# VH-VL binders against q9yfq1: the designs that were tried, part 1

Scores and structures below are computed, not measured.

Target 1, 117 residues: q9yfq1
Amino acid sequence: MLPVNPRDLEKMMRRLGIKVEQLSADEARIVLGSGETMVFRSPTVIVMRAKGQPPMVYLVGDYTVEKPREETAAEITEEDVALVAEQAGVSMEEARKALEESGGDIAEAILRLKGEE
Unless a header shows other numbers, all headers, positions and changes below count from the first letter of the chain; Kabat numbers aren't used for antibody chains.
ipSAE, averaged over its two directions, is called F for ESMFold2-Fast, E for ESMFold2 and O for OpenDDE. V2 adds 0.75 times the mean of E and O to 0.25 times the DockQ between the complexes of E and O.
[cut] marks letters that were taken out.

## First folded at step 1 (VH-VL)

Design c1 (framework fv_cofetuzumab)
Fold by ESMFold2-Fast, scan of step 1:
Structure c1 (fold): chain C 117 residues (1-117), chain A 122 residues (1-122), chain B 111 residues (1-111)
Amino acid sequence: as target 1 above (117 residues)
Amino acid sequence: QVQLVQSGPEVKKPGASVKVSCKASGYTFTSYYVHWVRQAPGKRLEWIGVINPSGGSTYNNQDFKGRVTMTRDTSASTAYMELSRLRSEDTAVYYCARDRYTYSSGYYFDYWGQGTSVTVSS
Amino acid sequence: EIVLTQSPATLSLSPGERATLSCRASQSVSSYGSSYMHWYQQKPGQAPRLLIYDASNRATGIPARFSGSGSGTDFTLTISSLEPEDFAVYYCQQYGSSPYTFGGGTKLEIK
């Protein structure tokens, strides 16, 4: 049976010993098994706790996915870093980080760096 | 439902330019990248480039450097691809395609426009 | 650029038979458990249609007879039992690094 109003729902949760709290966050990142990262900007974070059980965390909001970081720096050439830095108008350090995050994909690195604006 | 509708066929002389449009509907236009791909008669598909409709940033395949310009109009939910200094080798069907991602895999082209035939001949 | 080689160029089979199409990449398109290889079907006069994404995931609305497998540099598209509507050209496409590239295609034709 579902509760008929918000007051009944809250009383039911309290009776079950489940604590629910909402947190505000500027960012949340989830690193997936694939190595990709889900990036949430200003999500609503809901934490539920029940006695004797690990907490449950729910993220609500839109997200973007960042490609996994390549394991070898040798796959990213200095020519690629220079190209990304020039095309996106950023420093060599920022370009290298973007290339690492894009798995060496020059187009994706450039779009992500320019798209943040 | 998601649709990408392209402009009609074009016939151009060598040296001219062509501008193809791709009107998106059924989704939030600024939330997905738009790619351009072409296919010459009897040949493989060839990637031209990509635009992020949100900020208007682009990246083009180096084979088209200096000749291709990608733009968009967010109010009309329309992407454009302009190719200049046309050669007979540019005769092809030009497609736009939407770039979608999943939780674990990155991007892929899930919806395509119907294609725009561009013929370059004297 | 990553070069994709599809084989065979032409595959002649009858309805009901199994089709196996291959795509080989000149360098790996896999990283951290993901393989950025996609398969498309194209019929004459039509735009390509997504069949398989990330090597093995079937796109929405695609019949169960289509399956994909592989990782690294070697990928396969399998059609378990050919239907008349399956006779078309099939292309693989990599998204592992830009410029994104397509294979030369395998034309599946009726014997």
Scores: ipSAE 0.000, ipTM 0.564, lowest interface PAE 15.9, mean pLDDT 82

Design c10 (framework fv_cofetuzumab)
Fold by ESMFold2-Fast, scan of step 1:
Structure c10 (fold): chain C 117 residues (1-117), chain A 122 residues (1-122), chain B 111 residues (1-111)
Amino acid sequence: as target 1 above (117 residues)
Amino acid sequence: QVQLVQSGPEVKKPGASVKVSCKASGYTFTSYGVHWVRQAPGKRLEWIGVISAYSGNTYNNQDFKGRVTMTRDTSASTAYMELSRLRSEDTAVYYCARDQGYYDILTGFDYWGQGTSVTVSS
Amino acid sequence: EIVLTQSPATLSLSPGERATLSCRASQSVSSSGYSYMHWYQQKPGQAPRLLIYDASNRATGIPARFSGSGSGTDFTLTISSLEPEDFAVYYCQQYGSSPWTFGGGTKLEIK
């Protein structure tokens, strides 16, 4: 579909008593109820305001749909650091860094420290 | 620190053309419209027209149709107003002014240039 | 074109007094609940300064003593208590119909 001409849209909306703001954006993301995210790259953002009404936001541009984002599993406790340090034979500081690199995965951290070449 | 800085004074002969510049700073140039207004000595303000810095589209007062050309240079953040076939009645201070709204929203003139004196004399 | 008539042409007052300036349009500049009228202040040798936009909204940095009202064809600019710096020429301007037009101005002068 053809993009809306900002001047023509503005003239029409102004005649209807609606204020129109035209913005250029690098990105817009809409997280849907399904957990999927609509990602717009370089969209044109049109914000319309009328007295006593919530603003209306209109996005113009192509979008892609991303799967729900997985949350980080980087819950690192002192007990986890101690366990990795003991099992791998390293300092608490080295164990903590290995756990950070593995995203909190104890087994992966130990393997990385003991795996060598 | 929004500023509109206009070119210096001009003295022209009848029949000549004058081109006035208006350099914008302190805001995103393409997000606002630029109006041109003049004021002859002792007279009321007179609207000449507007240019969208975003699209380059213009809308002019019919009294100036065929004599006024408005342009803009987005790389230089500068708007221009050229008035041709000058008459003694065109002697005035010419102002550029930013529209208060975003892009092509035409509302009030929130910031003005300092004015450019144009004198047409034979 | 819409003709804007400002009255009085000259208003002589003292600091501390209330000023009431009128602007009448030859046809309505209001539609859909909006009034497309602005007010400007101009001092000698200076560019105009926006005071009030859309009939009643105070522009950024404008003191609270300035207020605008009206709709349709009749508009008023009020200065509740004049300060010495307020003695200037005031212009109304409409954008409800093209071409955009200005009033003839009201000169506010010190008595």
Scores: ipSAE 0.007, ipTM 0.530, lowest interface PAE 11.6, mean pLDDT 83

Design c2 (framework fv_cofetuzumab)
Fold by ESMFold2-Fast, scan of step 1:
Structure c2 (fold): chain C 117 residues (1-117), chain A 123 residues (1-123), chain B 111 residues (1-111)
Amino acid sequence: as target 1 above (117 residues)
Amino acid sequence: QVQLVQSGPEVKKPGASVKVSCKASGYTFTSYYVHWVRQAPGKRLEWIGVINPSGGSTYNNQDFKGRVTMTRDTSASTAYMELSRLRSEDTAVYYCARAEYRYDSSGYPLDYWGQGTSVTVSS
Amino acid sequence: EIVLTQSPATLSLSPGERATLSCRASQSVSYSGSSYMHWYQQKPGQAPRLLIYDASNRATGIPARFSGSGSGTDFTLTISSLEPEDFAVYYCQQRSNWPYTFGGGTKLEIK
């Protein structure tokens, strides 16, 4: 992936209409439907807000599981693929590939597709 | 505890190449860009370029075009900067520094720096 | 490239005094309400240390006496009351465009 000028990254986020707020936390706990608890120590908390949508909260950082059980990762949504394709000006196939390579990170996928001018 | 540890000082002859290493620890190496900056004795800081350790992609300052090569080894969490066709004007302390590049980051500053590697080009 | 001009080149003051350092850019380094100017401190034989990012945000661990202000092309670093350890060289750096560029530095020395 080509590195992108930080100013261009901010322009892209603004264009997407996404307001991103980064918070630092001492701890976060998520009690899963399986009964397991994901424990994050000193995670970065990312709050993303888009007009007309409920807020989306991401926890970034390493975590531990208090009860050893099998874990599953969320799949890439078709809405995420469409958003990346529209914003980067590429096909749905290219957008999906970029999202797969970025582990579902929308901003990273757009950076991969846009790159330097 | 974030640390960037650079290789030791080098003395080279004009026309030679030098390769400086920067070993990262205390953070996820592939989540931060690595920038290279140099400083000649008594002069200002000069930006050489940047590498994304995740994909290995680079951007080099035009002033170094054709002479600088940046690489990384993800298994060793180490970034490298090689400068070829050395001239006396390349005598400087060379620094690596990291910068957060995630979309949620603020300001993308060079927040942690290596200790510097002294490179002397002498006949 | 964006050229950064720092003034004065040397500033001679005593501990306890207020220091005001200037950085001027050849073109605007501001976009949509944000200003893309960072400040670093460097002591002889040491790597630079981040003080202020995006014009006015204090980096982690940096004492409250350090503050930054400005927008567009004119930026200021202020040290409200100098401590002995503050006598060093200060550099501004813009992140608006690649290549990143640094100012010529302001040397803060004991009077």
Scores: ipSAE 0.000, ipTM 0.541, lowest interface PAE 15.2, mean pLDDT 82

Design c3 (framework fv_cofetuzumab)
Fold by ESMFold2-Fast, scan of step 1:
Structure c3 (fold): chain C 117 residues (1-117), chain A 120 residues (1-120), chain B 111 residues (1-111)
Amino acid sequence: as target 1 above (117 residues)
Amino acid sequence: QVQLVQSGPEVKKPGASVKVSCKASGYTFTSYYVHWVRQAPGKRLEWIGVINPSGGSTYNNQDFKGRVTMTRDTSASTAYMELSRLRSEDTAVYYCARGRYSSGWSFDYWGQGTSVTVSS
Amino acid sequence: EIVLTQSPATLSLSPGERATLSCRASQSVSSYGYSYMHWYQQKPGQAPRLLIYDASNRATGIPARFSGSGSGTDFTLTISSLEPEDFAVYYCQQYGSSPLTFGGGTKLEIK
């Protein structure tokens, strides 16, 4: 994919109107279809552009692969709803609504139901 | 479908000029470069040069210094190669082919070739 | 310019045999794990046909019996089991440097 003897080939590309730019980069990340991420530290980044052609981006350098990690989501579980309902002495529906309003915070939900109307 | 159709055969005397045409169809003419390659009887393929149809910029092999001129007509989707001050050793089949940098200058479609004979 | 030397100049084989064609570059045409070499097939009276691009990738419509390998300065085109239609001239081409150059060709002929 990358030119060899870049000086000679680059002369031809420049004559043809192909822009070759080297970018200063501290990091690059590529999220793969597997969910893994390739992380490059201080890579050499070369961008080639020409009218009517798709741009090409070359990343060269050391990289590491990060395993996919699910974002932590505060889900409202039925066990949490039951706990709030029992502790606050309200219906499961009222407990669920209080948990939704508190962003899943059990203690805050209980305080709202007991301390608030 | 992609096609490159070249002009017909030429017979020229030494010192004359020849102009070969290459009409493209089936793709966006300005999205691919047009290369010119020749082949003398029984010899290897020899790259002559390339034109960017979008801007009209060219790059020629130094072996043809001062003798080759490449042009194009975007409205007709046609590329031209003119070779001047012909010599007997310019006798060859001349091909146009499409290629672009993103495909590594590989030539996926070629014209049928134009025979050029230079003789007294 | 980069000179490409193909060997043998002529290879005489029978259908069903394996063909191995060599292309040697006067200087490396590889970088960062990629090789800037293409292979073409040319039959008499016809324009060349792209077979292999970037040393090892088959072009669209090319049968699986064709394969390419190599890196640096030494490249090989292999036809695993020759079919009658495979008897033709084969050319390598580099794009590691300008001008773009082709090898001298290997003529594959019926024994």
Scores: ipSAE 0.525, ipTM 0.820, lowest interface PAE 1.1, mean pLDDT 88

Design c4 (framework fv_cofetuzumab; at its last look DockQ between E and O 0.02; V2 from the best seeds 0.00; counts 0 for: pae E 16.1 > 2, placed apart)
Fold by OpenDDE, look of step 2:
Structure c4 (fold): chain C 117 residues (1-117), chain A 121 residues (1-121), chain B 111 residues (1-111)
Amino acid sequence: as target 1 above (117 residues)
Amino acid sequence: QVQLVQSGPEVKKPGASVKVSCKASGYTFTGYYVHWVRQAPGKRLEWIGVINPNSGGTYNNQDFKGRVTMTRDTSASTAYMELSRLRSEDTAVYYCARVKYYGSGSYFDYWGQGTSVTVSS
Amino acid sequence: EIVLTQSPATLSLSPGERATLSCRASQSVSSYGSSYMHWYQQKPGQAPRLLIYDASNRATGIPARFSGSGSGTDFTLTISSLEPEDFAVYYCQQSSNWPYTFGGGTKLEIK
């Protein structure tokens, strides 16, 4: 059985002649074969290297599973920000914030800024 | 197959309200916006408003001056449009339409069959 | 709001002929390399059907004889060779600005 905490894991692996490196990450994502995505927030990343073997990576932390969306989320571009700003009659900063909150969905951002009627 | 099926024809008196339903099938209901458009006899199509079925957020044409209420039931994959304080000028065929928005614009790729609403004394 | 003016109001042609329909916007509907103009076909007693989206893209299932062009304020729908089923009313619609608006339509009738 592998230990649960990163420190114990590192100690165990070193005893086995495995080089262990611990890294910090803001976020980690694993896209599963099912199409779902495991999302780790601020995980501890442990990279284990053994001679003649591919490296092993451990993500230590809580995670959520996101289901695939039929609609593809677009990255926020400056053009998108400008469009939202123009359509909603707000500043670029406000438009950017709305887009971020809407996951890059332009229409949703506009709806948020315009409010519910 | 994508389908939008609307409720049947309505006859209302002035001052009354009408609620039209639009049942979606053949696609993920919450993945597309639902727009409402009407067409009065001999007049051009008029955009009424839009609803996000996922969030429930709406944005309406201000020309309707708050008379329009859009809702949805995600469990039933159905959108609703209610128009209150009806006038004779509200006599028209009302359409729901599906729209997917992705940066390049919004267009109505599928339409309901339309609902005839007649407002008369 | 953006006003869309379609011309001509009525177009009388015969099967096999080329049809050219115009839509003019009161202000530009093009932004950031895209034109937010769309075309629909409507037959009596039916809902509109999408023909062209974003000025020049043919919708799924639409015959190749239909094409769209234009940018800014001037847009054109072209039917290269009219079929009997093409005689209907055609509307342009902009999604550049709220509220979305439609043109007055062009009635394509058989000569």
Scores: ipSAE 0.017, ipTM 0.664, lowest interface PAE 6.9, mean pLDDT 88
Fold by ESMFold2-Fast, scan of step 1:
Structure c4 (fold): chain C 117 residues (1-117), chain A 121 residues (1-121), chain B 111 residues (1-111)
Amino acid sequence: as target 1 above (117 residues)
Amino acid sequence: QVQLVQSGPEVKKPGASVKVSCKASGYTFTGYYVHWVRQAPGKRLEWIGVINPNSGGTYNNQDFKGRVTMTRDTSASTAYMELSRLRSEDTAVYYCARVKYYGSGSYFDYWGQGTSVTVSS
Amino acid sequence: EIVLTQSPATLSLSPGERATLSCRASQSVSSYGSSYMHWYQQKPGQAPRLLIYDASNRATGIPARFSGSGSGTDFTLTISSLEPEDFAVYYCQQSSNWPYTFGGGTKLEIK
């Protein structure tokens, strides 16, 4: 409740084997399992470590939630490689290379292989 | 981006009260102590006291006990220092400054620009 | 309360020279390997600016020419080669005990 001189607090924490550090951050982002991101602006970050325990990190401040960012390139799958190879009339190796160079864009890969670019 | 912005200059008569504000931005207001310090013309800095913005708890230097009241408004991220029963010796520039809750030492990393308070009759 | 005494009160030097400023505490401000002594620079009409914290750590954005040293009761602020913008008043401050206290200041002026 009452404010405490940080020197006295450090002395107390040291006696308990707890190391506490306060950091100031411009931004913190936490990517959740849902794909959403919690965005903190100018949060206070408190890191606490106790002997024999994993560290604890506390973020203090308001946050907003951002929806997942849409990926512009899809992961290259064997199904996509087969489709490109069939449509362009090339080997699986050539199709995979074209997909890697197009960032997973099937249409671009096919156009590249057919030389219509 | 961290800023502490104080209210404007005040001219008061002896016996009056003055209330100085300190608006914080660019950081979590409740994550740092707010200290008040003053400086009379040509003299050293003098520590007035401290408030914990999270709890509202305060500690005042004995030299000001009974005359100083510190408060805060968390929704406005603003701290206040009110000094009552003003004397000509209270003429000074009043500063707010922030200090971390945790970590080695206690130092004023950011200061307000200062508020000039003149007490004259 | 802990009394801080700064010396000299005024130091007259030229740009390019080395400045050495002293701060003495009436009792130790050190414990557990830490020294709770800090240095600030103040220019006319401005709030103080943090230079050195915990005796020897340079604050963010402070030029390398500023350094601090000392422990216990005796502390020093050194400016290795003065620049024109360094002529100001310098204050030491202890955070070992409440109330926090400041030294009387050392005015660094152009010779």
Scores: ipSAE 0.595, ipTM 0.812, lowest interface PAE 1.5, mean pLDDT 90
Fold by ESMFold2, look of step 2:
Structure c4 (fold): chain C 117 residues (1-117), chain A 121 residues (1-121), chain B 111 residues (1-111)
Amino acid sequence: as target 1 above (117 residues)
Amino acid sequence: QVQLVQSGPEVKKPGASVKVSCKASGYTFTGYYVHWVRQAPGKRLEWIGVINPNSGGTYNNQDFKGRVTMTRDTSASTAYMELSRLRSEDTAVYYCARVKYYGSGSYFDYWGQGTSVTVSS
Amino acid sequence: EIVLTQSPATLSLSPGERATLSCRASQSVSSYGSSYMHWYQQKPGQAPRLLIYDASNRATGIPARFSGSGSGTDFTLTISSLEPEDFAVYYCQQSSNWPYTFGGGTKLEIK
């Protein structure tokens, strides 16, 4: 199991004549094709360079995934609540609850209140 | 608005093949994997496989023993799944679905409406 | 492959009651600070609808009465106060390893 940890990997690469540089980093981010980002806090960063080849970078450390903001209704406003109440024929209290349960989606809130779906 | 629109119902005899299409709209087709899932009547969902619509690379669930071929047409934003050597147990609704993430750790955020495939003699 | 076992198979409750649905994986589906367990709702003749992803995050447009919890091998979907539209079949799904697998489902029906 060759790449068990960064130090063993570094030793193996140096034995093969590969230049290895360890960097101190406060943060590393990998933006994925979906728009999500892997966030490493204080990772160990190892750069490996072989003659005539592109450099390789090895990140070691725990990471979290930051998701892109999904398209949702923004804040629930009083005018949104009033619109739902009017369209569904319910009280402001009922409309607010439906909006909160629908993530601020006015159309979904109205449909829930009318008993559709 | 993200949509996945599948081709219509199919009725086939045992031994035939079926090809289901899945047309994507409202997002960058080559930016997300397309997965195929089926559900026999009264049964749980079964994962069939995945295609990377950018590269055309695929992985098929071994349970289908090489009977699945997945392709795509990037200019038409359409994915295809063909199941060959049909058996009666292949009777199911077939779904395409989009994966939120590439690789492991992914979930199906948008689904096609399903394509009913009936295999009977 | 990772086998998912859902319990109970059928849950009979009335509107307004709390529902608790369980999903147990044959091996851990958690790693690197994430749990790769997801929940779907399915009504007859319809495609599944994503409810919860990564064990505890509500999908867009899912009401706050739906919540998920758990890690490792044991996961729970909770519906805090059932509404008539919530009577359906619920599936868990893991995306930790290929092949992706689904649980057998919990049918939530009116008592």
Scores: ipSAE 0.000, ipTM 0.526, lowest interface PAE 16.1, mean pLDDT 83
ESMFold2 (binder alone), look of step 2: mean pLDDT 92; pTM 0.939
ESMFold2-Fast, scan of step 4: ipSAE 0.000; ipTM 0.548

Design c5 (framework fv_cofetuzumab)
Fold by ESMFold2-Fast, scan of step 1:
Structure c5 (fold): chain C 117 residues (1-117), chain A 123 residues (1-123), chain B 111 residues (1-111)
Amino acid sequence: as target 1 above (117 residues)
Amino acid sequence: QVQLVQSGPEVKKPGASVKVSCKASGYTFTSYAVHWVRQAPGKRLEWIGVINAGSGNTYNNQDFKGRVTMTRDTSASTAYMELSRLRSEDTAVYYCARGLYDFWSGSYYFDYWGQGTSVTVSS
Amino acid sequence: EIVLTQSPATLSLSPGERATLSCRASQSVSTYGYSYMHWYQQKPGQAPRLLIYDASNRATGIPARFSGSGSGTDFTLTISSLEPEDFAVYYCQQRSNWPLTFGGGTKLEIK
């Protein structure tokens, strides 16, 4: 593709009502629907604005992907399983499953088994 | 005529902080950005950061994050750069410069510079 | 960050000669038809002075003997016929990415 004259390109953008602004940024983070985060270090941040439209933000640069924040699950002990089973009136096996699903949270496990959440 | 006049030389001990001023005249202070650049003896120019004189918003080079604070006083048409936790490696001439920003191209360049402020950090 | 490499580090020439100074970027500083490379002149004990902006535009008050060219990663500052006052250090600077960065400089000295 033949390069466009910079002056002609600028005139074309003006006629389209598009303004371009470059921002200084130390970091940009995009939290994805997956829970992962794209992290850009010192990216080029270009903001394009068109009349009557929301701004478009364009990030240029390498990025890394951070895994979703993982909650540290408490260790599930047999004493905890027994407590949940007694309080909720269920079997030890059902109590263990509820504790696994709650990440070791005894109160949440009991509420799940009793249906209060 | 556009002029940027900086404060006088400073001598500091390691761990101290220094605050350099830059007084602007000959233009509408709040319509431009003020950039800070330093140069250690015999070394290249190093960009520290920028302040929008109108809004007070700042953007700093990450190498100085946590140590540099830029401010301005619109009534005095003066910009300030404070650098804390000084090291011997911070010994340099510090410049302020007026930034022109071409919104369409996204280009920043420095058309007028202060005379420089010598900062020496020694034991 | 974008690293700018200037060559040669020192250039020895006589008045009346043509000077060609190089600046290479670690990655492209050209986008959307613009080249975000600027040139400054610095004399001993003085602040830098803007010569060229956006690769090829002469700043106000800069003599016609100064010209800039290049795109992408390779840029050149040319002084068509050296005057005595042109012997100084020259720095390139990019604006394509933050932080803004400068080259190491080329010292133009009298032969």
Scores: ipSAE 0.000, ipTM 0.523, lowest interface PAE 15.1, mean pLDDT 82

Design c6 (framework fv_cofetuzumab)
Fold by ESMFold2-Fast, scan of step 1:
Structure c6 (fold): chain C 117 residues (1-117), chain A 120 residues (1-120), chain B 111 residues (1-111)
Amino acid sequence: as target 1 above (117 residues)
Amino acid sequence: QVQLVQSGPEVKKPGASVKVSCKASGYTFTSYYVHWVRQAPGKRLEWIGVINPSGGSTYNNQDFKGRVTMTRDTSASTAYMELSRLRSEDTAVYYCARSPIVGATWFDPWGQGTSVTVSS
Amino acid sequence: EIVLTQSPATLSLSPGERATLSCRASQSVSYSGYSYMHWYQQKPGQAPRLLIYDASNRATGIPARFSGSGSGTDFTLTISSLEPEDFAVYYCQQYNNWPYTFGGGTKLEIK
């Protein structure tokens, strides 16, 4: 924290011509491009606004990273894997991968595999 | 629930010192300022000063400079205001109040108040 | 220091009436388009309660009948239709200059 007394800090903020708000928050979540989520518990939230500009938001506090959750369709069965492997003429492992990528859609998995060179 | 709870009433002689406590709960103590404000019987509210609990930095109203000392204990989430060389004019209810550190510095919540009586 | 003058000192009204309370500052408490004025309500034996911040923003949990307006040196707190629980003392407070200062209060009492 900048070691200035409260009076000097206020003068500094006002001189910048920006509106600053401190908000109380129970939680903040930021979903990253990687699919991971930063989770802040009881962070300090500072919002800065300048006329004609989008707001600037600062989060201060500890966070944890949650791994992305793969959304999967209904469970992929061994029978479905065998069917895809047989129809597409590929290995069980390749068929399983195609089913995972299609969310368990047998028709799409077969088309993907037959569309591959 | 965000709450500030103050110590109980005090009766002091002129020339003595009084130390009032303000215990915070329901929020991160070091993320908000703690202000001290007093109100003498039948009179307006008078701002005494402020402390930033994270670094311990303070700023006091000049009317109290040299007599008031504000401190805090971060492990106990408690702020203290000590007023020395008491005079009868210091008889008042003393409040602590929370404010944001940046932006608007409104006072919310307030402690319940501590009555300090200075009698000759 | 900035002196805040509240008027009237006492306002006698009945429930259902509109209350208009004034606060005048000895010098401007506005800077760069923002007004650094708050309003508090205090009932006997209790600590003050924040009503309005930055001149016109209603604090969390404050009923819609309370509103604030003004800029520069002239500020107003309005209660559109008084409820029995609104009879209390109201204080304005500026935080544009150090030290922070409060007005002398307006006592709202039942007629």
Scores: ipSAE 0.017, ipTM 0.607, lowest interface PAE 6.3, mean pLDDT 86

